# VH-VL binders against q9umr5: the designs that were tried, part 131

Target 1, 268 residues: q9umr5
Amino acid sequence: SYKPVIVVHGLFDSSYSFRHLLEYINETHPGTVVTVLDLFDGRESLRPLWEQVQGFREAVVPIMAKAPQGVHLICYSQGGLVCRALLSVMDDHNVDSFISLSSPQMGQYGDTDYLKWLFPTSMRSNLYRICYSPWGQEFSICNYWHDPHHDDLYLNASSFLALINGERDHPNATVWRKNFLRVGHLVLIGGPDDGVITPWQSSFFGFYDANETVLEMEEQLVYLRDSFGLKTLLARGAIVRCPMAGISHTAWHSNRTLYETCIEPWLS
Key: E = the ipSAE of ESMFold2; O = the ipSAE of OpenDDE; V2 = 0.75 times the mean of E and O plus 0.25 times the DockQ between their complexes.

## First folded at step 5 (VH-VL)

Design w6 (framework fv_dargistotug; at its last look DockQ between E and O 0.79; V2 from the best seeds 0.00; counts 0 for: pae E 3.9 > 2)
Fold by OpenDDE, second read of step 6:
Structure w6 (fold): chain C 268 residues (1-268), chain A 123 residues (1-123), chain B 106 residues (1-106)
Amino acid sequence: as target 1 above (268 residues)
Amino acid sequence: QVQLVQSGSELKKPGASVKVSCKASGYTFTDYAMNWVRQAPGQGLEWMGWINTDTGNPTYAQGFTGRFVFSLDTSVSTAYLQISSLKAEDTAVYYCARHYGRFSPLYNWFDPWGQGTLVTVSS
Amino acid sequence: DIQLTQSPSFLSASVGDRVTITCRASQGIRSYLAWYQQKPGKAPKLLIYDASTLQSGVPSRFSGSGSGTEFTLTISSLQPEDFATYYCQQLDSYPTFGGGTKVEIK
């Protein structure tokens, strides 16, 4: 028998996208109870991320409540941020492996075809005018938009990423850190050929500095200050980094080699 | 063969602490979560929470946070319940119970149970 | 939390009687329901799990039925050793117990 697996989808996504992943899990870990949560599908994935976190929380609590030895989370793209926030606000979660599958964990700052259709009149360099407005923050994408050239606006206007990162002080920072640290393993998956997550190192908590030089996780203030527990997790060997080239953003959940290399080892 | 053996009865004063042990045998201790159940004199069963015996992470039921602490010593297949700042209302029999259902949520029940530990809090 | 209402709280019966205990859940719990027997000074003993599956070693006079929010434990012919308190338990969410039903000798 294997621990239950909970799958959280990404932006403009649905449970159908994970049919191959389900097949792989069933094949390699037969009997696994896999739940792909069909919440906030399609356009509804544009809802504020905190709203999504609440919805997903209501869905996962009953699952966790029946699995006292723990569950695994596989969270894809935007879903990875939802899951991280979920684990931060839940003081009683029982997640063994948190698998972040090509998620913009440190935010997004890129003009990709995947996002351009949503903001056709906005360039990467100008999206801050929209995203860091009150109405902009009503969209999930803006909740993790991280403009390295407008850090002040990011820190003050970001209603989601800046908070879960502990970059902006808030009364729950200590508790959220404690909650997140309940995770057994944080498995970070991503790669240079993703084409959507920008920079792709964001999946590993790397991100741009003010000169758009990509810095690694260990160079980030959130790590150095251990604002939400990354430094602590790394120190106890709880962070796994699994980069893979040659995989596009929409293929992370369907690639067999990726599954075998980066996902399967953490399903038990 | 599968059994849980708990520590003996305790008599404590208000404000004191108590630590109840539950030793498992006959199965792989870390494969099954351990539940704690309270039963006040003449009252029903009350689930206190469980502890993940693999990770050591506890989950406490509402009303059992703060003064109640679950812990493990996996080297001796033992789970512990510690109650601090004891009150008279903490007087009860405390049970440990194995959560049957190793990983699958399809199998959920308590079996076996420890014999129970009476904790009496009296001034 | 899911509340379980057990009825009756007390039941007087004689040896040989058919006894039925009801457990009602505040919401649907599918089949995640167990029944336990507890005798004075003893730990609870599992009788039935998954609403209707008889635990190994439990006499066949015990049976469980129900689904959704309504469940029943039945003792087809009460024996002297069956006088005890019975508890239902749901495990569809975090575990909760019914209030118990004490079966006493009439």
Scores: ipSAE 0.563, ipTM 0.833, lowest interface PAE 0.9, mean pLDDT 94
Fold by ESMFold2-Fast, scan of step 5:
Structure w6 (fold): chain C 268 residues (1-268), chain A 123 residues (1-123), chain B 106 residues (1-106)
Amino acid sequence: as target 1 above (268 residues)
Amino acid sequence: QVQLVQSGSELKKPGASVKVSCKASGYTFTDYAMNWVRQAPGQGLEWMGWINTDTGNPTYAQGFTGRFVFSLDTSVSTAYLQISSLKAEDTAVYYCARHYGRFSPLYNWFDPWGQGTLVTVSS
Amino acid sequence: DIQLTQSPSFLSASVGDRVTITCRASQGIRSYLAWYQQKPGKAPKLLIYDASTLQSGVPSRFSGSGSGTEFTLTISSLQPEDFATYYCQQLDSYPTFGGGTKVEIK
């Protein structure tokens, strides 16, 4: 039978957002046990990402223990970063497919309504002043804020993304890399019409240089140094890139064509 | 048995150099970083920095840059602390300690610790 | 640097007493705090990690509590072998230690 699927939501989300995804999985893989984790819903999604990782870790342990053949992760938006950290901090995970739905894997540098709600007087060019402070790092969205014009501040102040990407060294970097490399497949999904994730190529480990020109994954230092295993995974044939145009940020989990093209093939 | 064994005590003159060793056994040496901690006579514990045992990259705490050098020999699972241009205020017990966690980075601590190496700088 | 302030610096207590040691951080460190015991002439020994998790092999009379900026180590019934100096340590950023608390059994 099919491996269980664990779903991790994004910013200001809840399990209700995935009702269509669950219908698609039931149609193509009947009998699959799908668990959508109801942790850090709504405003609690603003809690620091390391706190979210701890809570999600405790929730996934019994699910993984009951599935010795392995599990799949589907992680949406901010949830994709939670899942990145889960795979690194768990020395016993048995994840086969990690499916990342439009997650800012190299960070975010764009104006959104969520940022305006939290910091109404700040434009993207000035948000580094708030996010790269100890106070700002208590908000999940600041944990993956990556201002390409202040990369020095990002590297020194990011308490989450710079560490899990190996952009700043950490005493646990080697064990994080070993744990992450146990994943069977890393399936990256995203597209130009998302409208929230900026640059959209962040979902594929691409990101802005200092001139706001996007450099793709293979040109990133984190890839070239193999800081957490991307180069090793790519050489192993374990990275899948599935870009799709025409899909807005809130529609990745409810588009049938996307599901059939990018998700369904990886749910053994 | 997971353990760290350090080299014996040293008595040095000001201006000399010393190299303290810390040999690991019972685990994969390159999986965990190695920390160095200093304790002056009758004083508390002072973190000096850590070295990535996989890459060899050191990170030094403020005040321990320049004269202090962390290095490795992975073939013998050993970390080294070298102190050059020794001063009287360098007199202390120097400890190595593994950077460890039970559930990866969410629950971190120093364990095990080496037995300590007393470095005495006479003036 | 995150500073840790321990209080008291010294205390004396009788066998069987409840002893509490406090560690205050200059900024929030979540639960990323460990407690170590150091006996004269010996290396520190881990007692508690993640603020409240007891290390395997450590007697159950030791317990830790707290989160954020205020943490407490408690010894519920002091024994003669508990004569030692106790240190808190934060691991939220570059590691720092508290100044230590010397426990004398009298």
Scores: ipSAE 0.635, ipTM 0.827, lowest interface PAE 1.8, mean pLDDT 91
Fold by ESMFold2, look of step 7:
Structure w6 (fold): chain C 268 residues (1-268), chain A 123 residues (1-123), chain B 106 residues (1-106)
Amino acid sequence: as target 1 above (268 residues)
Amino acid sequence: QVQLVQSGSELKKPGASVKVSCKASGYTFTDYAMNWVRQAPGQGLEWMGWINTDTGNPTYAQGFTGRFVFSLDTSVSTAYLQISSLKAEDTAVYYCARHYGRFSPLYNWFDPWGQGTLVTVSS
Amino acid sequence: DIQLTQSPSFLSASVGDRVTITCRASQGIRSYLAWYQQKPGKAPKLLIYDASTLQSGVPSRFSGSGSGTEFTLTISSLQPEDFATYYCQQLDSYPTFGGGTKVEIK
């Protein structure tokens, strides 16, 4: 029988956005128990990511306990960061496939409509003044804001992304890496026409250097130092990269070709 | 059983040095950071910093960045606190404590603690 | 550094009394607070983590509550073995301890 699937939504999102994905899973994997977590939806998705991780952990524990053979995670956009943190902080998770749907895994450095709504007088070049303050870190978007022109401020002020990436040393770094490495597969999905994730290569652990040149995953310091396990996972053959052009940010969970190509093979 | 066992009490003169040991057992030593905590006589608990037990990189609390040195011997699962140029003000009980927790953005509670090592500095 | 202020610093109570100890943080620390008990000549022992979760083996008469900036430790019916000093510790950043609350027999 198929392993249960847990779905985690993104910023300004809810469980109802995944109707098409649920339909696809039901058609290809009949009898699969799929749970779309109904937590931190809408405006609540702006709460600090560590609060979201704590709440989602409480929701996944009973699901994982009932499935000792393992579960799969499908995590969309901001939800992919929540899921990656879960894998690091849970020493007893049993996740086989972690499927990351266009998630800003190395951070975000892009203007969006919701950023203009939240911070109407700011642009990406100035948002570091807000995000790299204690007040700014109370918003989820600031928890993964990554300004390549103020990396020293990012490394000191980030309460979330710099820690789960192992970019700043912390007392849990070794055990978080050990926990994350228990995942069976890391499936990275994204593409150049996303329109929101900036740079879109953040979904594949790529990111800007100080000149806004994109360095790919294997060129990142966190990969080279293997600070949270990316190099080890790649060496095991556990990282799957599935880029797809022509898909906008809101369409990743409602595109059948994307599902069949990038998601379906990993729902054993 | 997870346990931290510290070296015995020390009586020292001002200007001397001391090295307190903290031997861990019952868990994988390099998985969890080790904290050091000071308690002067009749006073509260003061966090001195921590050491990454995998890399050996220490972090010192404000005020402990000079005469206090954290170190390791991972082959015997032991952490060390060395205090040089001892002053009378260094008289205290020194604890090691394992940094342990599941759901913290950076720091977690301390469990277990060592039994403490009294260092007395007097002429 | 986040400062933790415990009140009262000293408490005299009788066996069977309900005891409440308060810990206030200089800024919000969510629920990231632990409580420790320390008896004379002994190392601190963890009682409560995550503000309200009781550590295994700790009697149910101990409870914790609070979030944000104000937290309480409550002993519902004080026992002779509960006479000790109690410390709060915040976990949201570099660890800091409260100044302690000494609970003595009246």
Scores: ipSAE 0.390, ipTM 0.739, lowest interface PAE 3.9, mean pLDDT 90
ESMFold2 (binder alone), look of step 7: mean pLDDT 91; pTM 0.932
OpenDDE, look of step 7: ipSAE 0.054; ipTM 0.623

Design w7 (framework fv_dargistotug)
Fold by ESMFold2-Fast, scan of step 5:
Structure w7 (fold): chain C 268 residues (1-268), chain A 123 residues (1-123), chain B 106 residues (1-106)
Amino acid sequence: as target 1 above (268 residues)
Amino acid sequence: QVQLVQSGSELKKPGASVKVSCKASGYTFTDYAMNWVRQAPGQGLEWMGWINTDTGNPTYAQGFTGRFVFSLDTSVSTAYLQISSLKAEDTAVYYCARAFRYGSPWTYGMDVWGQGTLVTVSS
Amino acid sequence: DIQLTQSPSFLSASVGDRVTITCRASQGIRSYLAWYQQKPGKAPKLLIYDASTLQSGVPSRFSGSGSGTEFTLTISSLQPEDFATYYCQQLDSYPTFGGGTKVEIK
């Protein structure tokens, strides 16, 4: 009776990370068919995001076809960007709720242990030299690196985020916008104690300006220009914002209070 | 001027095939799904399926798989419905209709329709 | 598939009458319901989408209401050109049509 749920994991992640989420869904919505996609797990999560989008697209097509009533997406961290692109490139998706679980929707500009593992001498101030190279753009994390001090390089070199945000021109932009607007609800979840997503407001389409002052979604050029449909979705009443303090990056999918407050209401 | 123009009526023998065309003009062909709707004599409207005009991927309603094929020629902004191994019960008016995509808050219904193509199957 | 039941299947009315047609869905379809008018020998014409939004160019005497499983189409003052068959259609899943309501002159 409940719509199927498709779960897309994040960087260096796998389906095992969602065992608590599946337990919560089973408790509140018994009988829900939940599919956690086992693609690009672990180190394979570093593959270019467009490659991941293609693989996840092939996996979700039969699930969506089997559920003509619609499906829900729960997309964690980097997975939220994969799902953003899926909704844009799929001409026939039937997604009702897209639940973005602490995803860097406007990009990332912060030091993390993941970046230090890949680039041991990196600091957020110098990572642009690596990420905005052709070699760097072969790594998923560089596909959404958004250095507010090198916006010219971001716009020129970002092969993924600048394109899906409509910040750089692309032949498919009009079609991607129309496809994205098919979504029923865009549910944005994140919080100040995440500790990985920097700035945390990136999960709500806020981001740093050149002085590292955070500007919220409604002040972003992508929103004001309605580049991929955010302004239209907000006017339609389709954007839900659910911030929660006290949750670290790896705990979003295993916190019961968060599930009950931010996720459960959107799983019809 | 937004319009859909369909091919003329067809009279066919059982076992023959027919190909109905639906030519779009006045809008970007790939921005809208193309639907096929059938109406048997004296009956109501029956949705047959739709085709994604950007990808060419068809979706068929129950009962319209196998003998029914949706296809496109995007170079001439035309959608096609082919029916193989025609049976008497296929006698109907076949409509093409554009619609913005389904399962979305932007789903309007079918706002532009072709004039219909009568396919008569008799021996 | 979601089933749509229209009632009545036919009605006789006079010019100036207020007519109401109902459409009931076998499961919740939110507001994803459209209404069409079909005149004899013609293709259907979209009247209303999203349950209550009037299509551009459609006279204001037509109105739609409802959500979930119960929907109505109302014509506040029937005109000669309104004698036709009316269909509801759900768009929440694979589209299905109601059986139609024929509005005949009394």
Scores: ipSAE 0.000, ipTM 0.381, lowest interface PAE 18.1, mean pLDDT 87

Design w8 (framework fv_dargistotug; at its last look DockQ between E and O 0.02; V2 from the best seeds 0.00; counts 0 for: pae O 14.4 > 2, placed apart)
Fold by ESMFold2, look of step 7:
Structure w8 (fold): chain C 268 residues (1-268), chain A 122 residues (1-122), chain B 106 residues (1-106)
Amino acid sequence: as target 1 above (268 residues)
Amino acid sequence: QVQLVQSGSELKKPGASVKVSCKASGYTFTDYAMNWVRQAPGQGLEWMGWINTDTGNPTYAQGFTGRFVFSLDTSVSTAYLQISSLKAEDTAVYYCARNFKLSGPWYYFDYWGQGTLVTVSS
Amino acid sequence: DIQLTQSPSFLSASVGDRVTITCRASQGIRSYLAWYQQKPGKAPKLLIYDASTLQSGVPSRFSGSGSGTEFTLTISSLQPEDFATYYCQQLDSYPTFGGGTKVEIK
């Protein structure tokens, strides 16, 4: 039989958004228990990411306990950051495949409809004034805002991304790295036509330098220092990169070709 | 099972130095940061800083960036606090405390040493 | 930086009483507040973290609440072993402790 699958949604999202993904899994892996977590949906997805991590952790614990052979995570957009934090903070997780579906893993530096709704008078070049304040860090979007032109502010003010990346030292850094490294596979999915994740290479742990030149994962300091385990995972052959062009941000979980190519092989 | 055992009390004259030890057992020493907390007689608790037990890099609270030095010996799972040029105002109980938080940001102290009284008098 | 003001600094209570201790922060600290119990000659013991989560092995008569700038530790029915000094600690930046609240038998 197949390992249970846990699905974690993204910003302004809900469990209904994954109905097509559920259908694909049922067709190709009949009998698979799939749980789409019904937490922090809609406007509640703006809550601080550490609050979301705590709530999702409470929901995931009993599912993992009932499946000692392991589970899979499919985590979409902002949900991929929640899931990466879960892997770090849970010393007892049994996740085999962590499937990161167009998630801003190295952060976000782009104007989006979601940002315009929350901060209608701001542009990406000056949003750091809001996001790198205590008030701004109360919003999930700001928890992974990554302004490449204000790296010192990012490193000092980020209450979430800089910590789970090990970019700012903290007392739990070693334990979080050990916990994250217990994952079986990290499956990275994204593409150039996403339209929301900026740069789209953030889904593959790529990001801008100070000149807005995209550096790939292997050129990132967090990889080179192996601060949370990316270099170790790659050396084990545990990182799978699955880019796909032609898919907009809201279509990743409803594209059959994407599912068959990038997701299906990892749902043992 | 987790245990932090500190060295015994010290009586010192002003101007001397002292080195307080904190030996950890029951867990992997390098997995958890070690903090130092001071409590002067009849006073409350004062965080002094922490040391990364994996890298050996210390971080000192404001007011503790001079005569106070954190160090460690990972081969014996031991953290140290050294205080130089002792003053009467350094008279206090010094605690080591293990940092542990698996969800959210930093600085919960789940296990503490028994404390080491350092008395500085002429 | 972030100052924590505990009140009262001292209280006298009887076994069975409901005891409430408050901790006020000089700025918002979300829910990043811990409570410790310290008995004479002993190290502090963690009771509550994240404002309201009980540490393993802590009796259910202890509870914590609050967010932002105002936090409360409550002992629903005081027991003889609860006579101690209680400290709050904030964690939203480098940690600071409150001044303590000594709970004594009346």
Scores: ipSAE 0.269, ipTM 0.688, lowest interface PAE 5.2, mean pLDDT 90
Fold by ESMFold2-Fast, scan of step 5:
Structure w8 (fold): chain C 268 residues (1-268), chain A 122 residues (1-122), chain B 106 residues (1-106)
Amino acid sequence: as target 1 above (268 residues)
Amino acid sequence: QVQLVQSGSELKKPGASVKVSCKASGYTFTDYAMNWVRQAPGQGLEWMGWINTDTGNPTYAQGFTGRFVFSLDTSVSTAYLQISSLKAEDTAVYYCARNFKLSGPWYYFDYWGQGTLVTVSS
Amino acid sequence: DIQLTQSPSFLSASVGDRVTITCRASQGIRSYLAWYQQKPGKAPKLLIYDASTLQSGVPSRFSGSGSGTEFTLTISSLQPEDFATYYCQQLDSYPTFGGGTKVEIK
């Protein structure tokens, strides 16, 4: 039989968005128990990411306990960052495949439609003033706002992403790295036509330098220092990169070709 | 079981140096950061900073840069606090405390050493 | 830095009494607050974290509540072994402690 699958949604999202994904899994892996976590839906997805991690942790513990052979995580957009933190804070997770669907793993720097509901008149160049305040860090999207023109402020003020990426040291960094390294496979999915995640290479641990030139994962200090285990995972053959063009941000969980190419092979 | 055992009390003159030890047992030393917290006689608790037990990198709170040095000897699972150029205001009980991981970036101190009294008097 | 103010700084109560200690933060800290008990001559002991979650091994007579800027520690029925000073600690940035509340059982 197939390992259970746990799905974590993104910003302003809910379990309903994954109906097509569930249909695909049922077609290719009939009998798979799929749990789409219905926590922090809609506006509650704006809660601080560490608060979301606590809630999702409570929900995944009994699912993992019932599956001694392991589970798979499919984590969409912002949900991929929640899953990053879950894998680090859980001493006892048994995740085989962590499948990250277009998640801003190195952060977000883009004035896209995604942010218009919260900051409709703000340009991306000005969001650092809000996001890197204590007040701003109470909103999930500011937890992964990464302004490459104010990298010092990001490193000092980010309460979530800079910590989970090991870009700023933390007392729990070593145990978080040890826990994260237990994952069987890190499957990274994203593409140039996403239109929301900026730069799109953030889904693959690439990101802008100060000139907005994208540097890929292997050129990042977090990789070179192996801050949370990326270099170790890559050397182990545990990182899978699956870029696909032609897919918009809201279509990653409903594109059959993507599912067959990037997700299906990692659901045992 | 987890234990943090600190060195004995010290009586020092102003200008001297002191080195306090904190020996850990019952867990993998390098998996958990070590914090230092002081308490002046009759006063409250004051966090001084922490040291990454895997890398040896220290982080100091604002008031504890310069004269205070955190270090390690991982071969004996021991953390050290060294205070140079001692002043009367350094008179306090110094505690080591293990950072407990939970769901989040927060500093919870789950196990504490018994404390080391450092008295600075003329 | 986030400042924590505890009240009262001292209280005396009888065995069986309900005791309430307040901790007020200078800024909103959501539920990122812990409570410690320190008995005379000993190291602090973690009682409560995340404002209301009781640490394993801590008696159920201890409870915590609050969010944002106002928090309380309650001991529902004071026992002789509860003679101690109690400290709140905020967890959201560089750790800071309240000034402490000394509970004396007569």
Scores: ipSAE 0.558, ipTM 0.789, lowest interface PAE 2.2, mean pLDDT 90
Fold by OpenDDE, second read of step 6:
Structure w8 (fold): chain C 268 residues (1-268), chain A 122 residues (1-122), chain B 106 residues (1-106)
Amino acid sequence: as target 1 above (268 residues)
Amino acid sequence: QVQLVQSGSELKKPGASVKVSCKASGYTFTDYAMNWVRQAPGQGLEWMGWINTDTGNPTYAQGFTGRFVFSLDTSVSTAYLQISSLKAEDTAVYYCARNFKLSGPWYYFDYWGQGTLVTVSS
Amino acid sequence: DIQLTQSPSFLSASVGDRVTITCRASQGIRSYLAWYQQKPGKAPKLLIYDASTLQSGVPSRFSGSGSGTEFTLTISSLQPEDFATYYCQQLDSYPTFGGGTKVEIK
């Protein structure tokens, strides 16, 4: 039998967005129990990510308990960060495949429509003034805002991304690393035509340096220091990178070719 | 079984130094962070900072930089607080406390030392 | 830093009374709040964490509630051993404590 699949949605999203994914899974892996979690839907997805992590944790714990052989996680966009945090805080999770579907794993620094909608009076270059305030950190988007020109503010004010990355030292860093390393495989999915995740390489833990040059995962300090286990996972062959062109951000969960190429192989 | 045992009370003069110890037992020392909390006579609790028991890296709260030093001796599962250039206002009970929380970036303090009274008087 | 304001600072009560202590945060801290009990000359003792979860060994007469910015500690029926000072603590950011609430015998 196939392991259960748990799906976590993205920003301003809901379970309805994953109807095609459910169809694909049912067709290719009949009998799979798929649970799309309807928590923090719509505008509620703007709530602080740690609050979301707590809510989703409560939802996944009973599912994992009923699946002693393990489960798979498919986490889309912002959901990918929620899931990564889940795996970091849960010392008893049994996740086989963690599929990060076009998630800003290394943060966001883009002047995109959804950011402009939330902060209409703020430009990308000035959003740090809002996001790195106590008030700004009450919004999920600011929890993973990563301004490469204000790294000091990021490191000191980011209440989520900097912590799960182990970029800012905290009491849980070692334990979270240990917990995250329990994952069987980390499947990273994204692509250059996403249009929202900026830079798109963030889905693969790439990100801007101070000159806005995109560096790869292996060039990141979090990798070099193995602060949350990326280097270790790569060394054991547990990281899978699946880039795909021609897919917009809102289509990652609905594209059949993407599913067959990047998702299906890991739903064992 | 988990215990945090601190060193005894200290009486010091202004300008002197003091080093308080906190010995942990009953658990893996490096699995939990160690915090220091100050309580002046008749006052509330004040978090001073914490030390990463795995890396030895200390973090000091605002107001506790400079004269305050956290350190470890992992071989004997002991954390230390050193206060230099003691002042009268440093008179307080100092507690060590471990924290471990799986959800969120910070943990509640589930076990405390018995406290060490440091009195600074001329 | 996040400030926690406890109310009242002092509370006089009798054995058997229902006691409620409030802790207000200067900003949203979700459920990252703990309650401690401290008796004279003793270290604080953890009572409740995550706003409402009782620490092992704590009597069921203690309960916690709240989320966001408003939290309460309730003792359903005050016992002689409950006369003490109570502190709330937030763990959303760098830990901070409330000013404490001293529960005294009436």
Scores: ipSAE 0.032, ipTM 0.545, lowest interface PAE 4.7, mean pLDDT 93
ESMFold2 (binder alone), look of step 7: mean pLDDT 91; pTM 0.926
OpenDDE, look of step 7: ipSAE 0.000; ipTM 0.478

